# Miniprotein binders against q53ft3: the designs that were tried, part 1

All scores and structures are predictions.

Target 1, 195 residues: q53ft3
Amino acid sequence: MFGCLVAGRLVQTAAQQVAEDKFVFDLPDYESINHVVVFMLGTIPFPEGMGGSVYFSYPDSNGMPVWQLLGFVTNGKPSAIFKISGLKSGEGSQHPFGAMNIVRTPSVAQIGISVELLDSMAQQTPVGNAAVSSVDSFTQFTQKMLDNFYNFASSFAVSQAQMTPSPSEMFIPANVVLKWYENFQRRLAQNPLFW
Structure headers, positions and changes below count from the first letter of each chain, unless a header shows other numbers.
F, E and O stand for the ipSAE by ESMFold2-Fast, ESMFold2 and OpenDDE, each averaged over both directions (binder to target, target to binder). V2 = 0.75 x the mean of E and O + 0.25 x the DockQ between their complexes.
Where letters were taken out, [cut] stands.

## First folded at step 3 (miniprotein)

Design sL24
Fold by ESMFold2-Fast, scan of step 3:
Structure sL24 (fold): chain B 195 residues (1-195), chain A 104 residues (1-104)
Amino acid sequence: as target 1 above (195 residues)
Amino acid sequence: SPIQREFLKLMEEAWEYMLEARELFQEALELYEKGDKEEALRLFRKAAELYQKAAELFLKAAELAIKNNDPKSYKQAIYYAERAMEYAEFAQKYAELIQRELEK
């Protein structure tokens, strides 16, 4: 029903169903996560009058999850981007060597989705500014992706310049698109910072 | 305490229906996801029936708790009766959704 995406990781589409209305994704190595995307797969829509509340949890010192509301997904808004870096436990006490002197806490966080009536969802208040405007965040990502593609394709047109006919039209061979895709994937694997 | 024993028996029977309905509900969602809509419809309808049976038993337990002047047990039974009714409604809504898809 749902999917969860973290930059530089394989997309998760198989949520654990822990109750009739509750679905959970595990986020291992959560200390490296800045943003999470939650979306509907499109195979099963919500029935009319229903939607999904999206929660995030870290394990506390006893390993027990503490859930916080991030936002919502609905048939009308089937995806949302959340910034979780500001919600990480101990965020204000970051130190380069802080972890050297502490017992390791379980490194798995969770995204939870609760299917609820829309009226019930309207009465809930998400934690401050966890929800990133999907338009703004997606626009920023898309602009970077398009800039990368254009610069890559243009470099081939310039560096491999032939005296070929059209001053007002550009043609790119399929091989250039393939090389762009491979380069983009490699860079995402090495530096997923700008998700 | 015979009345307390009867209360616990009703709560336990209700919870058995809840767990059976939950398994059918989850199986129905998996079938729906993989495109087996007719079987998913059948299981959502069965789950709704079992949730309603659970709700009836929780309501009987609540009635018993009120009669025995036990407000804590009453509130617990009512809470689960409401959850069972809510889940029955969810199962019915999914069944209606699939039925509509099958009509076209």
Scores: ipSAE 0.267, ipTM 0.696, lowest interface PAE 4.2, mean pLDDT 75

Design sX14
Fold by ESMFold2-Fast, scan of step 3:
Structure sX14 (fold): chain B 195 residues (1-195), chain A 83 residues (1-83)
Amino acid sequence: as target 1 above (195 residues)
Amino acid sequence: SPIQREFLKLMREAIELFKEALELYRKGDKEEALELFEKAAELFLEAAELAIKNNDPESYKKAIRYAEAAQLYAEIIQRLLEK
């Protein structure tokens, strides 16, 4: 149902289901991550009246993981880009002489997705510095590109009944990505302002 | 107060168990990690009860948040072990 993307890493499409309504992605070596993209695969929509609350887990001052609300994904807004560099604690930085056994740096963070009622989600306040501004042209372009990809993948899945999502084996075929790129180029050539 | 001292003792013990469980989880010792996450959750919930009795809603919220974190890891490990 969901995908998680970090620049320079393989896309994750097989979230661990940890409760009926909760899904988790592990983010190893999270201190090197500035942005995380969370998106719906387009093959399975949320049930009517439902959406997904997106959380990020990081250690607090006691080294305990805390889940902070980053934002939301819905059938109407199926992708979101989050800046997590500002949410990392200053604690646990790597020592200048490398990692020592007596000095521990947290290496794994998590993205959590909780399927919730839209009315309940509307009452929640995400952390103000996580969601990227849509004013920035690069951010606008990236969000538009992800929305365009989701619409294409969703359309492709409906037309290609052979796409069989499995929670442990969900993936987007490489040819679907290629077809999306070709469609994007065609639309851009016909109307440069469509973005 | 005696309640505040017991709260801090339970929180410290639970945090230590949680950190030990997290190291075991990272090393792939899932069964041992599960036992410690479950024990940590139990102690965090006990601390939360003390915070309520002490009329300390912020400590209660913190203890509940920590218990939920321990429970989440325990559930993840249980599902991995059951496959």
Scores: ipSAE 0.028, ipTM 0.543, lowest interface PAE 7.0, mean pLDDT 70

Design sY22
Fold by ESMFold2-Fast, scan of step 5:
Structure sY22 (fold): chain B 195 residues (1-195), chain A 83 residues (1-83)
Amino acid sequence: as target 1 above (195 residues)
Amino acid sequence: SPIQELFERLMEWAELLFERAEKLYEKGDKELALRLFEWAALLFERAAKLAKKNNDPESYKEAIEYAEEAQKYAEEIQKELEK
């Protein structure tokens, strides 16, 4: 029901379900990520009176998760851009006496989505500087992400097509990627928040 | 196939929501149970539509039966909450 986009990476549309109402996307190499986009897929809306609270988690110096509320997605606002640079911990853990046996924490963060009642969500305060609220800023950023996704996916399809195909390898037709990109561009031009 | 993968994901999610709704109803949390049964019904209906497009009548029948069951529970709870 949800998707997660990071510039320069393939879109994720298969969240890991960790509870009936909780979904997680893994973000490997998160120190290189400045923005994430969380959106609802067009197929399945929230039931009336419900929405999704969006959280970001990164490992602290001891490898323990630190969760922060970024914002919300709802049927009325089915997508949001979040700036996560500045929310991260980039330092590894250290043994006694400083530099001895310096250990780097794992480079995996998570986006969590918790399905909640709208009334409950209204009582919560997101981290103030994470959300990108400008429609024009959203449109420009999304255009760049679409270009990155399309170029990456098309490059992959061409590279895969040049190899001898095997039954263990999965391919997606390039024209499907093109049609998705064109449809998304068209819908974005009509309403920048359509997703 | 991508369509079959989406069908399986929708069915899995709908089943989990259905089970959660049952447990919430048993605990007396009727409002939340209602919303989760409505969501489960919607996901089963979407799965049924995908199975129909994929010319898979067995999966379509399975999904539609679960959708009907979830919808009936939701309607019953809604009526309970109204009176």
Scores: ipSAE 0.000, ipTM 0.195, lowest interface PAE 14.2, mean pLDDT 68

Design sZ21
Fold by ESMFold2-Fast, scan of step 5:
Structure sZ21 (fold): chain B 195 residues (1-195), chain A 83 residues (1-83)
Amino acid sequence: as target 1 above (195 residues)
Amino acid sequence: SPIQEEFEKLMEEAEELFEEAEELYEKGDKKEALELFRKAAILFWEAARLALKNNDPESYRKALEYAREALKYAREIRKELEK
C-alpha cells in the first residue's frame, strides 16, 4: 500500500508488514541518504478518518532502534518528502513501534508507517522541520529539474544554420538527453539537493 | 484464485477482530476495543485493495463499507474516552 523512494536507488513498493497496522521499509547504507520520499500506492484511499504516521529509525551505538516521527501521509497528502540527514544523533520520539525494538544490523535504517486515526495523529509533533511540503517541494523540484535540464542540454546545443533550411531553430542531439539523464542521476545520488 | 483466497482470509480476520472489539466494549475495556476496531478497519481496507486489484467491485464495496463501520465505532469510542 506504500512506496519508498531514495534518489539513485531502486524504488521499494513491498513494505514488510510487522503488525496489522504497521509497515516497515529497510534503508541500507542510510548514512548516504539525505532525503526519502514516502507515498501511497494505487487508487484506494485510506478510510475517511485514517492516515499514516511516518517514522525514521536508525541503530544507535548499542544496535537499538531510535525512532523519530517525520510526519504524515493522508488522502489529502498521499506523498511526502523527508530530510533525514542530521536526524541520526537526535533523541527518539514517542512511537508505536515498542514491540519491534530489537537490535538491528549496523548501517541499516528503517522507515516505519503506522496507520492511525487522523485526530490521534493531529496530537503528535514531528521532529524539527524534517517534512518538505509535498506540493511546494514537488513544484520547486520540478522547476529546478527543468532548469538543470535546459542548462545542461543547451551547453551541447548546436546552431544548425549551415545544415538545415531553418537557421532560427536550435537543434539538440538526442544523445545529449541521455547524457543529461545520466549526469542528473549521478549528482542526485551524491546530493539530492544539488539542483 | 490466490487473490480471492487472500481476500477471504483478510475479511475473516477483520470480522473476528470486529466481534472481539464489540465484546471488549461491552465489558468496559474501551481502550482495547478502540484499538481492535481500528485494526479491523485496516484489514477491511486491505481486503478492499485486493478486491480492486482482482477487478471485483462488489467485494470492494462490501469491504469498504465494513471498514467505514469499524472506523465509525472507533471514532465514537475515542470521543467517549476524551470526556
Scores: ipSAE 0.012, ipTM 0.396, lowest interface PAE 9.0, mean pLDDT 71

Design sZ53
Fold by ESMFold2-Fast, scan of step 5:
Structure sZ53 (fold): chain B 195 residues (1-195), chain A 83 residues (1-83)
Amino acid sequence: as target 1 above (195 residues)
Amino acid sequence: SPIQEEFEKLMEEAEELFEEAEELYEKGDKLEALKLFYKAAKLFMEAARLAFKNNDPESYKKARKYALEAFRYALEIKKELEK
């Protein structure tokens, strides 16, 4: 039903179903994550009156999940970007001499999706600044990816076209696609919003 | 009550569609099965909405459960058809 995307990581499309109405994606090393995209898969919409509430959880000091409502996905808003870097991470204050010999606590977070009635969802309040966009943000991401690829490939193809009799013929070698992918991933790792 | 009677009627109609969809799927009519599973899900959701408005959490949970099951079958059939 749902997909989850984090910059610099493989897209997840196989949520773990933990109850009839609840789905979960695991997010290991969540301290390195700034944004998470949640979206609906397929062409079949929710039945009328139904939608999904999107939650984020992180382990507390006892390893128990602390759930926070991030927002919603619905037929009218089938994708959303959430900023999670501002949410509590359980990090203590740093001490210059205490940073050595730090015992690492587990850092696996989860995205949870609960399928509910729209009427029930309307009564809930998401965490204030977690949601940064609507379905348009996934479209913007896709457009930026395509624009970045086109600009990179076009730049390379122009140099190759100069070696052929006609600039109307464009051959894009597989190596150009690989170079673009490597550069794009490197930039996403540095700044997830560069796209 | 009129609301309880309407709830039961919606659940019965949805259940019949669900059973018909299962039979169509077994016979290999996947597209028609998908349509009926989806229609069953919509009727189960109408029942769930009615129960929610009537402050009946047990009926709501039951209708929601069946709506999700019907919707899941529709999604699985859609994936099969998109090979």
Scores: ipSAE 0.006, ipTM 0.404, lowest interface PAE 9.2, mean pLDDT 69

## First folded at step 5 (miniprotein)

Design mk10
Fold by OpenDDE base, second read of step 6:
Structure mk10 (fold): chain B 195 residues (1-195), chain A 104 residues (1-104)
Amino acid sequence: as target 1 above (195 residues)
Amino acid sequence: SPIQREFEKLMEEAREYMLEARELFQEALELYEKGDKEEALRLFREAAELYQKAAELFLKAAELAIKNNDPKSYKQAIEYAERAMRYAEFAQKYAELIQRELEK
């Protein structure tokens, strides 16, 4: 139902369903994470009148989870970008995950999605700096994501001389990836919301 | 006490319904994702019924806790009842969603 994306990391499409209405993604090495994208996969919509409240959890000095409301996803807004780098010192509020026995490791933060009534969500106030409201922040995130993808893909690049014949595998020339990347950057620069 | 024994019995019975309903709910979601809407619909409806039964039992348990002057047990039973009701509603809403999709 949900996906989670951190720049430079593999997309997560398998949330842990800790309850019927609650889903959790683990974020290892959360201290290095600036932004997180939460999105609906499009396979299962929210029922009418429902949406998702997105929370971030990090361990406090005592190792106890501190949950903060980042924002929302809905059928009408199926994705959102959140800045989490500045949230590590915040105070926790009442959250829907408090009663859940979630296995936690000290170095792992969590993104939690709580499926709730839209009316209830409207009464909630996200932490002020979590929502990426600026086009600039979005552009920076996207650029970083692209750079990390390019770097990742390039790490697997081999010369033709180093290529091992494998009839079962298809290969994409690195120059094609580069051209795609350049074109994408150009389009992004022209319109950050071109997709 | 007899009241405590009855409370525990109700809580356990309700828990069993919750567990069964959860399994059905999860299966329903998976089936829905796979495109088996008819079976998903059936399972969501069944899950909703089980959650409702659980909620009713938790509420009965809460009443017993009041009679037994046990505020802790009361709080627990009420919290579980509320959860069961939420899940029942959630399952019903998915059932309604799927039903509408099947009618189109």
Scores: ipSAE 0.683, ipTM 0.876, lowest interface PAE 0.6, mean pLDDT 83

Design mtg
Fold by ESMFold2-Fast, scan of step 7:
Structure mtg (fold): chain B 195 residues (1-195), chain A 83 residues (1-83)
Amino acid sequence: as target 1 above (195 residues)
Amino acid sequence: SPIQEEFEKLMEEARELFLEALRLYEKGDKEEALRLFRKAAELYLKAAELAIKNNDPESYKRAIRYAEFAQKYAELIQRELEK
């Protein structure tokens, strides 16, 4: 249903479904990640009146997950780009006389998607740190990610005649990817904050 | 309790049908996905009835939420098939 993309990494299209309405992507080495793209694959639309709430999670000091709302994806806005650099636990607080954390524990964060009623989503407020801090730099990043994703996805395009049955494989129609790319690029040109 | 055990059994059976229905829908098997979403909705509704008998409003809300979702996916697929 969903995909997750980080610059310089392989796109993830196989979310772990942990409940009927909940999907998770693992983000290993999340300290190196500044932005994450979450998008709908186009295989299944949301039913009318439904959408997805996108969360970011990392373990707190007690090892418990902390879920922060980043934003939303819907049929009308099927992809979104989130800045997570301000949401990471980061290095331990620097203190004039405090101990420095010299060796950082390897960390794995998660992107979670919760399928919800649009009315329920309207009552939620995303964290402020997920907002775009610079339109120009974010637009440049977005364009590079769109180009990378489209080129990567298109490299696997096959005609119906070339398809072989495989229960474990999912396919996205090439024309759906192209239309998504063109629509997103057009919207960015008109309003860089439309997502 | 016996009511709680029956509730969990119905919820687990419905969940398996719901997840299989989504998988079939993603691979384009719309007719079978529709059948399984409808069956999942039926089981979630039965679980909701048990939650009422057990005076468990949180379990009731969870069962009704998933019944509604299964019904909405079934309606979506039905419309797709009618086009």
Scores: ipSAE 0.697, ipTM 0.898, lowest interface PAE 1.1, mean pLDDT 76

Design mts
Fold by OpenDDE base, second read of step 6:
Parts: sequence; C-alpha cells; structure tokens
Structure mts (fold): chain B 195 residues (1-195), chain A 83 residues (1-83)
Amino acid sequence: as target 1 above (195 residues)
Amino acid sequence: SPIQEEFEKLMEEARELFYEALELYEKGDKEEALRLFRKAAELYLKAAELAIKNNDPESYKRAIRYAEFAQKYAELIQRELEK
C-alpha cells in the first residue's frame, strides 16, 4: 500500500503492518538521511474520508523512541517529501505508535503511517519545517533521485549481443531511458513542480 | 477476566481477517476481500460490545475504530464492484 524512498537507497515497498491502520518502515543509518519520500503504491487507495498521518521516530538519549508528525498523504496527495535531518534532535510528542511494541535498533529510525479520518488529521499539527516547502530543496532531492534512477537503470544496460533470451520480460532501449532523463531534467529546470 | 480474554480473541480473529482482506484486495480478489472485511467488521463490533460490558472505554474505542475501518474498505470495494 505504501512506499518509502531515501535518496541513494533502494525503494521500500514492503511496510511492516503493525496494526490494521499502522504501517512502519525502518530507516537504517538514519543520521545520514536528510529527506524521505513517502508515497502510495497505487494498489490500494484510502477509503473515503481517510488518509495517512506520517510520523518519524528516532531514539532519544535513553534509546526510547521519539515520534514526530511530519505530515500527511492522501488519495489526492499520494506522495510527500519530508526533511528529517533537522528533527533528529527535537523533542518527542504524543503519537499513535506509543502503545505498540515495535522492535527497534538504536541506529534505525522509523517512518510510521497511521491511517486516520481526514477530519482527525485536520486537527493535527505537523512539526515545523518537516515538509519540504522550498523549491530548491525539492529540486535537489529530485535531481539526486533522478541520478540514482539513471545509475540504477544503466547498471542493467546490455548490448543486444549480451542479451539472454527471456521471453517473459520486456526490454526498453537504453536510449529511451536517456531521452526520458534529459527531458525530465529540462522540465525540472523550467518548473520544479511540473508534475 | 473471561470477558477480556474473549475480547482479545475476537480482536485477533478480526485482525487476521482484516490483513487477509487487504492482501486479497491488493491481488485483485475484490469479492473475497469484501467478504472478509465485512466479517472482520462484525467481529470488531462484537468485541466492542464486550468492552462495554467490561467497562473498558479504551478497548471499546480501539474496536470501534477498526470496525469502522473495515466497513469503509467494504464500502469502497462494493462501489468498485458496482462500476
């Protein structure tokens, strides 16, 4: 239902469902993470009148989880980018994950998604500056993501002579990916919010 | 207490159905997912009734929340099947 993306890392599409309405992603080596993208996979929508509250958790000095509300995802806004680097030293708040026994490792932070009524979500206040509001930060993140994707895709590039028969698979020419990348960069430069 | 034990049993059974329903929904088996969400909702509501009898408002709130969630998915799927 949900995906989580950190620039330079593999996308996570398998959240741990810790309750009917609670999903958790683990973020190893969280100290090196500046931004995280949370998005809906598109396989399962939110029911009518519901959305997701996105929380970030890091261990405090005692190793106890500190949860902070980052923001929201909805059917109408199925993805969001959050800056978490500045939150790692913040104070904890009440959170919907407190009653759950979630196994934690000290070096691992967590992204939690709580599926809630939209009306309830409207009453919640995210921590300041968690949502990426600056066009510059968004552009930088997008560029890093694009570069990562291009590098990833290129790593699988083979010449026709090197191709192994796989009738069940479809192949895309590398030049198509390159053209897409170039076009995307051009559009991004013109309008960072073109999508 | 016996009531608390029965409550937890119902909640666990409902949870299993709920998880399975989500998986089935994701796989495209909407009819079976719908059935399981409805069953889960029924069990959560029964659990809620027990919580009332046991004077446990927190357990009641939890059960009702999940019942409503299951019902909303059932409604969503029902609408999709009618299109």
Scores: ipSAE 0.759, ipTM 0.926, lowest interface PAE 0.6, mean pLDDT 85
Fold by ESMFold2-Fast, scan of step 5:
Structure mts (fold): chain B 195 residues (1-195), chain A 83 residues (1-83)
Amino acid sequence: as target 1 above (195 residues)
Amino acid sequence: SPIQEEFEKLMEEARELFYEALELYEKGDKEEALRLFRKAAELYLKAAELAIKNNDPESYKRAIRYAEFAQKYAELIQRELEK
């Protein structure tokens, strides 16, 4: 049903189903993750009046899981971007995963998706600053695009450094810029959420 | 208790059918998925009746919730097959 994407990592499309209405993705080395994207694969839509509540869990100082509501995905909004860096412990008690007793590795977080009625989802309050709005989404996409360009171009930095006595002066061949553009367009066409 | 054991058996059988139905739906086997969602709904409803007789409101709510979900998926597939 669902996919989970972290920039720079392979997309996950095989969530672990832990109940009729509950799905989980593992996020290893979560301390290095700033944003996660959760999306519907398009193979199965939600029935009318239903959607998914998206939760994030990490181990607290005592090693106990702390579940926080990040936001929602629906048929009308089948993908969402969430900032998980800087999340604090606590949002009271409002999570459907309390009965699960899964042994966790340190530094492994989880994304949980709970299928709910839309009316029930409307009564829930996500943690602050987790969901990325349309303006933030465009800014994040643009920043990822620029980061991709910089990293690609910098892959040729060793050859450029050999041509100049100062690393502060770089010369980028036009061909490298064209290759980045073509690569980015191809990847975006294959998976719009690859960034 | 015997009633609780029967309830758990029905819930487990319904769960297996529900999981299989989702997998079939995801693979595009809509007609078979529809049949299994309908069967799962029947078993969840039978479990709900046992929970009522056993005066167990939490088990009743859980069984009814999953019956409703199975019915909603079945309705969705039925509509897709009609078009």
Scores: ipSAE 0.696, ipTM 0.903, lowest interface PAE 1.2, mean pLDDT 76
Fold by ESMFold2, look of step 11:
Structure mts (fold): chain B 195 residues (1-195), chain A 83 residues (1-83)
Amino acid sequence: as target 1 above (195 residues)
Amino acid sequence: SPIQEEFEKLMEEARELFYEALELYEKGDKEEALRLFRKAAELYLKAAELAIKNNDPESYKRAIRYAEFAQKYAELIQRELEK
C-alpha cells in the first residue's frame, strides 16, 4: 500500500502491517537521515473519506519510543516529503573520547502510518517544520538548478567572450548546455535529493 | 472468560480475512477481495455484539471501527466493479 524512500538507500515497499489500519517502516541508522519520502504505491487507495496520518518514532535518551506526527498522505496528496533531521534524540553535545568504548545502543527509528477518517486528521497538528512544502522544495530545487547552470555556463562564456568582437555581450557555445544537462542528470541519478 | 475468548477469536478471524482481502485486491482479484471484506465486516460486527455483552466499551469501539473500515473497502471495490 505504501512506500518509504530515503536518499541514498533502496526504496522500501513492504511495510510491516501491525494492525488493520497501521503500517510501519524501520529506519536503521536513523541519525544519518535528514528527509524521508512517504508515498502510496498506487495498488490500494484509501477508502472514501479516509487518509493516512504519518508519524516518526525514535528512541529517546533512555531508549523509550517518542512519537511525533509528521503530516499526512491522502488519495489527493499521495506523497509527501518530511524533514526529520531536527526531530532526533541524541543531538546534544558529547565528549568524543567517551564514545570510543560505548556499546552501540539501538538506533532504529520508525515511520508509522495510521489510516484515519479525514475529519479526524483535520484536527491534528504536525510538529513544526516536519513537513517540507512541495512549493518550497520545488523552488529550492529550481534555484539550485539555475545557480548551477549559471556558474557552469559563465565559466565558459568568460573564456569564449574574450574571443568575441563585442565584449559587452556574452556568448555561450551550444554544447555548454548539453554538458551541463549531462552533469546535472548524472548527479540526479546518483542522488535525487542532492540539491 | 468464555465471552472474551470468543471475542478474541472473532477479531483474529476477521483480521485474517481483512489481510487476505487486501492481498487479493492488490493482485487485482477484486471480486474475491470484495467477498472477504464483507465477511470480515460481518465478523467484526459479531465481535462488537460480544463486547456489548461483556460491558467492554473500548473493545466495542475497536470492533466497530474495523467493521466500518472493511465496509468502506467493500464499497470502494463495488464501485470499481460497476465501472
Scores: ipSAE 0.612, ipTM 0.873, lowest interface PAE 1.5, mean pLDDT 75
Fold by OpenDDE base, look of step 10:
Structure mts (fold): chain B 195 residues (1-195), chain A 83 residues (1-83)
Amino acid sequence: as target 1 above (195 residues)
Amino acid sequence: SPIQEEFEKLMEEARELFYEALELYEKGDKEEALRLFRKAAELYLKAAELAIKNNDPESYKRAIRYAEFAQKYAELIQRELEK
């Protein structure tokens, strides 16, 4: 239902469902993370009148989880980018994950998505500066993400002569990836919010 | 208490159905997902009734919340199947 993306890391598409209405992604080495993208996979929409409140948790100085509301995702806004780097010293707010015993390690933060009524979400106030509002920041993030993907994908590129037969695997020509990348960059340059 | 135990049992059974329903829905098996969401909703409602009998408003609220959630998914899928 949900995906989580950190620049420079593999996309996460398998959230841990900790309750009927709650999903959690683990973010190892969270200290190095500046931004996180939370998005709907498009496989399952929210029911009518519902959306997702997105929370971030990190261990405080005592090792206790601090949860903060980052923002929201909805069927109408199925993805959002959040800056989390500046939140690591903040105070926690009331959150729907507080009563849940989630196993945590000191270096691992979490993204929590709580499926809630839209009316209830409207009454919630995200922490300041969590939502990326700057087009420049968004563009930079996107560019870094794209570069990372391209570099990662290209690292597996082999010539046809170097290919080992693997009938169970599908192969994508590197030119297709490059073409996609170039096209995406073009679109991004024209309108950073083209999606 | 026996009532609380039965409540938790129903909630757990409903949860399992709910999780399975979501998985099936994601895989495209809408008919079975719909069936399971409906069953889950029924179990949650039964749990809610037990919570009332046990004078446990928090448990009631939780059960009703999940019942409504399951019903909303059932309705969503039903609409999709009708298109």
Scores: ipSAE 0.769, ipTM 0.928, lowest interface PAE 0.5, mean pLDDT 86

## First folded at step 7 (miniprotein)

Design n39
Fold by ESMFold2, look of step 11:
Structure n39 (fold): chain B 195 residues (1-195), chain A 83 residues (1-83)
Amino acid sequence: as target 1 above (195 residues)
Amino acid sequence: SPIQEEFEKLMEEARELFYEALELYEKGDKEEALRLFRKAAELYLKAAELAIKNNDPESYKRAIRYAEFARKYAELIQRELEK
C-alpha cells in the first residue's frame, strides 16, 4: 500500500502491517537520515473519506519510543517529503501507536502510517517544519542548503600567494569544492531524489 | 471472562479475513476480496455487540472503527466491479 524512500538507500515497499489501519517502516541508522519520502504505491487506495497520518519515531535515551506527527498522505496528495533531522531530540506527542508491541533495536527509528478518517486528520497538528510540501519544495530547500555551504566554504578561500605555510594542516583546493557543487547541482536537477 | 474471550476470538478472525481481503484486492481478485471484507465487517460488528455487553467502550470503538473500515473497502470494490 505504501513506500518509504531515503536518499542513497533502496526503496522500501513492504511495510510491516501492525494493525488493520497501521503500517510501519524501519529506518536503521536513523541518525544519518535528514529526509524521508512516504508515498502510496497505487495498488490499494484509501477508501473514500480516509487518508494516512504519518509519524516518525526514534528511541529516547532510555530506549523508549518517541513519536511525532510529520504530516499526511491522501489519495489526492499521495506522496510527501518530510525533514526529520531536527526531530531526533524532540519530545513525543499524542499518537495512535501507543500500546503496540513493535520490536525495534536501539539504533532503529520508524515511520508509522495510521489510516484515519479525513475529519479526524483535520484536527491533528504536525510538528513544525517537518513537512516539505512537494518535490519542488524539496529541490528548492536542497538548492539553498547547497548554496549556503558553497558560500560558507568560499568565504575562507585564499590564493596561494596569500597562504601562510602550515605543514601540519591539510587543505582542499577551492576548485574541488566547486566541482562537487556543480556535480551535485546537476544531479539534483536531473533527479531531485538521487541522494 | 467468557465474553472477553469470545470478543478476542471474533476480532482475531475478522483481522485475518481483513488481511486476506487486502492481499486478494492487491492481486486483482476483487470479487473474493469484496466477500471477505463484508464478512470481516460482520464479525467486527458482532465483536462490537460483545463489547457493549462487557461495558467496554474502548473495545466497542475499536471494533466499530474496523467494521466501518472494512465496509468502506467493500464499497470501494463494489463500485469498481459495477463499472
Scores: ipSAE 0.577, ipTM 0.855, lowest interface PAE 1.7, mean pLDDT 80
Fold by OpenDDE base, look of step 11:
Structure n39 (fold): chain B 195 residues (1-195), chain A 83 residues (1-83)
Amino acid sequence: as target 1 above (195 residues)
Amino acid sequence: SPIQEEFEKLMEEARELFYEALELYEKGDKEEALRLFRKAAELYLKAAELAIKNNDPESYKRAIRYAEFARKYAELIQRELEK
């Protein structure tokens, strides 16, 4: 239902469902993370009148989780970018995930999504510095994401001579990926919000 | 108490159905997902009734919340199937 993306890392598409209405992604080495993208996979929409509250948790000095509301995703806004750098000094709570027995590792933060009524979400206030407000920040993130994808895809490039027979697999020429990358960059430059 | 044990049993059974329903829905098996969401909702409602008998408002609220959630998914899928 949900995906989580950190620039320079593999996309996560398998959230741990810790309750009927709660999903969690683990973020190792969270201190190096500036931005996180949370998005709907498009396989399952929110029911009518519902959306997702997105939380970030990190261990405090005592190893206890501190949860902070980053923002929201909805059927109408199925993806969002959050800045999580600098949140360590912010106010947090144990809820809504605090009552759950979630295995915590000191170096691992978590993204939690709580499926809630839209009316309830409207009453919540995200932390002020979590929302990516500038086009520049978005552009920078997108560029990093693109670079990561390109590098990832290119790392699997093989010559025809190196290909092993695999009838179940389809192959994409590397030049196609490059062309896609160039076209995407062009579009991004023209309109950073084209997607 | 026996009531509390039965409550937890119902909640667990409902949860299993709910999770399975989501998986099936994601895989495109809408008919079976719909069936399971409806069944889950029924179990949550039964659990809610037990919570009332046990004078446990927190358990009641939890059960009702999940019942409504299951119902909402059932309604969503039903609408999709009617298109």
Scores: ipSAE 0.763, ipTM 0.929, lowest interface PAE 0.5, mean pLDDT 85

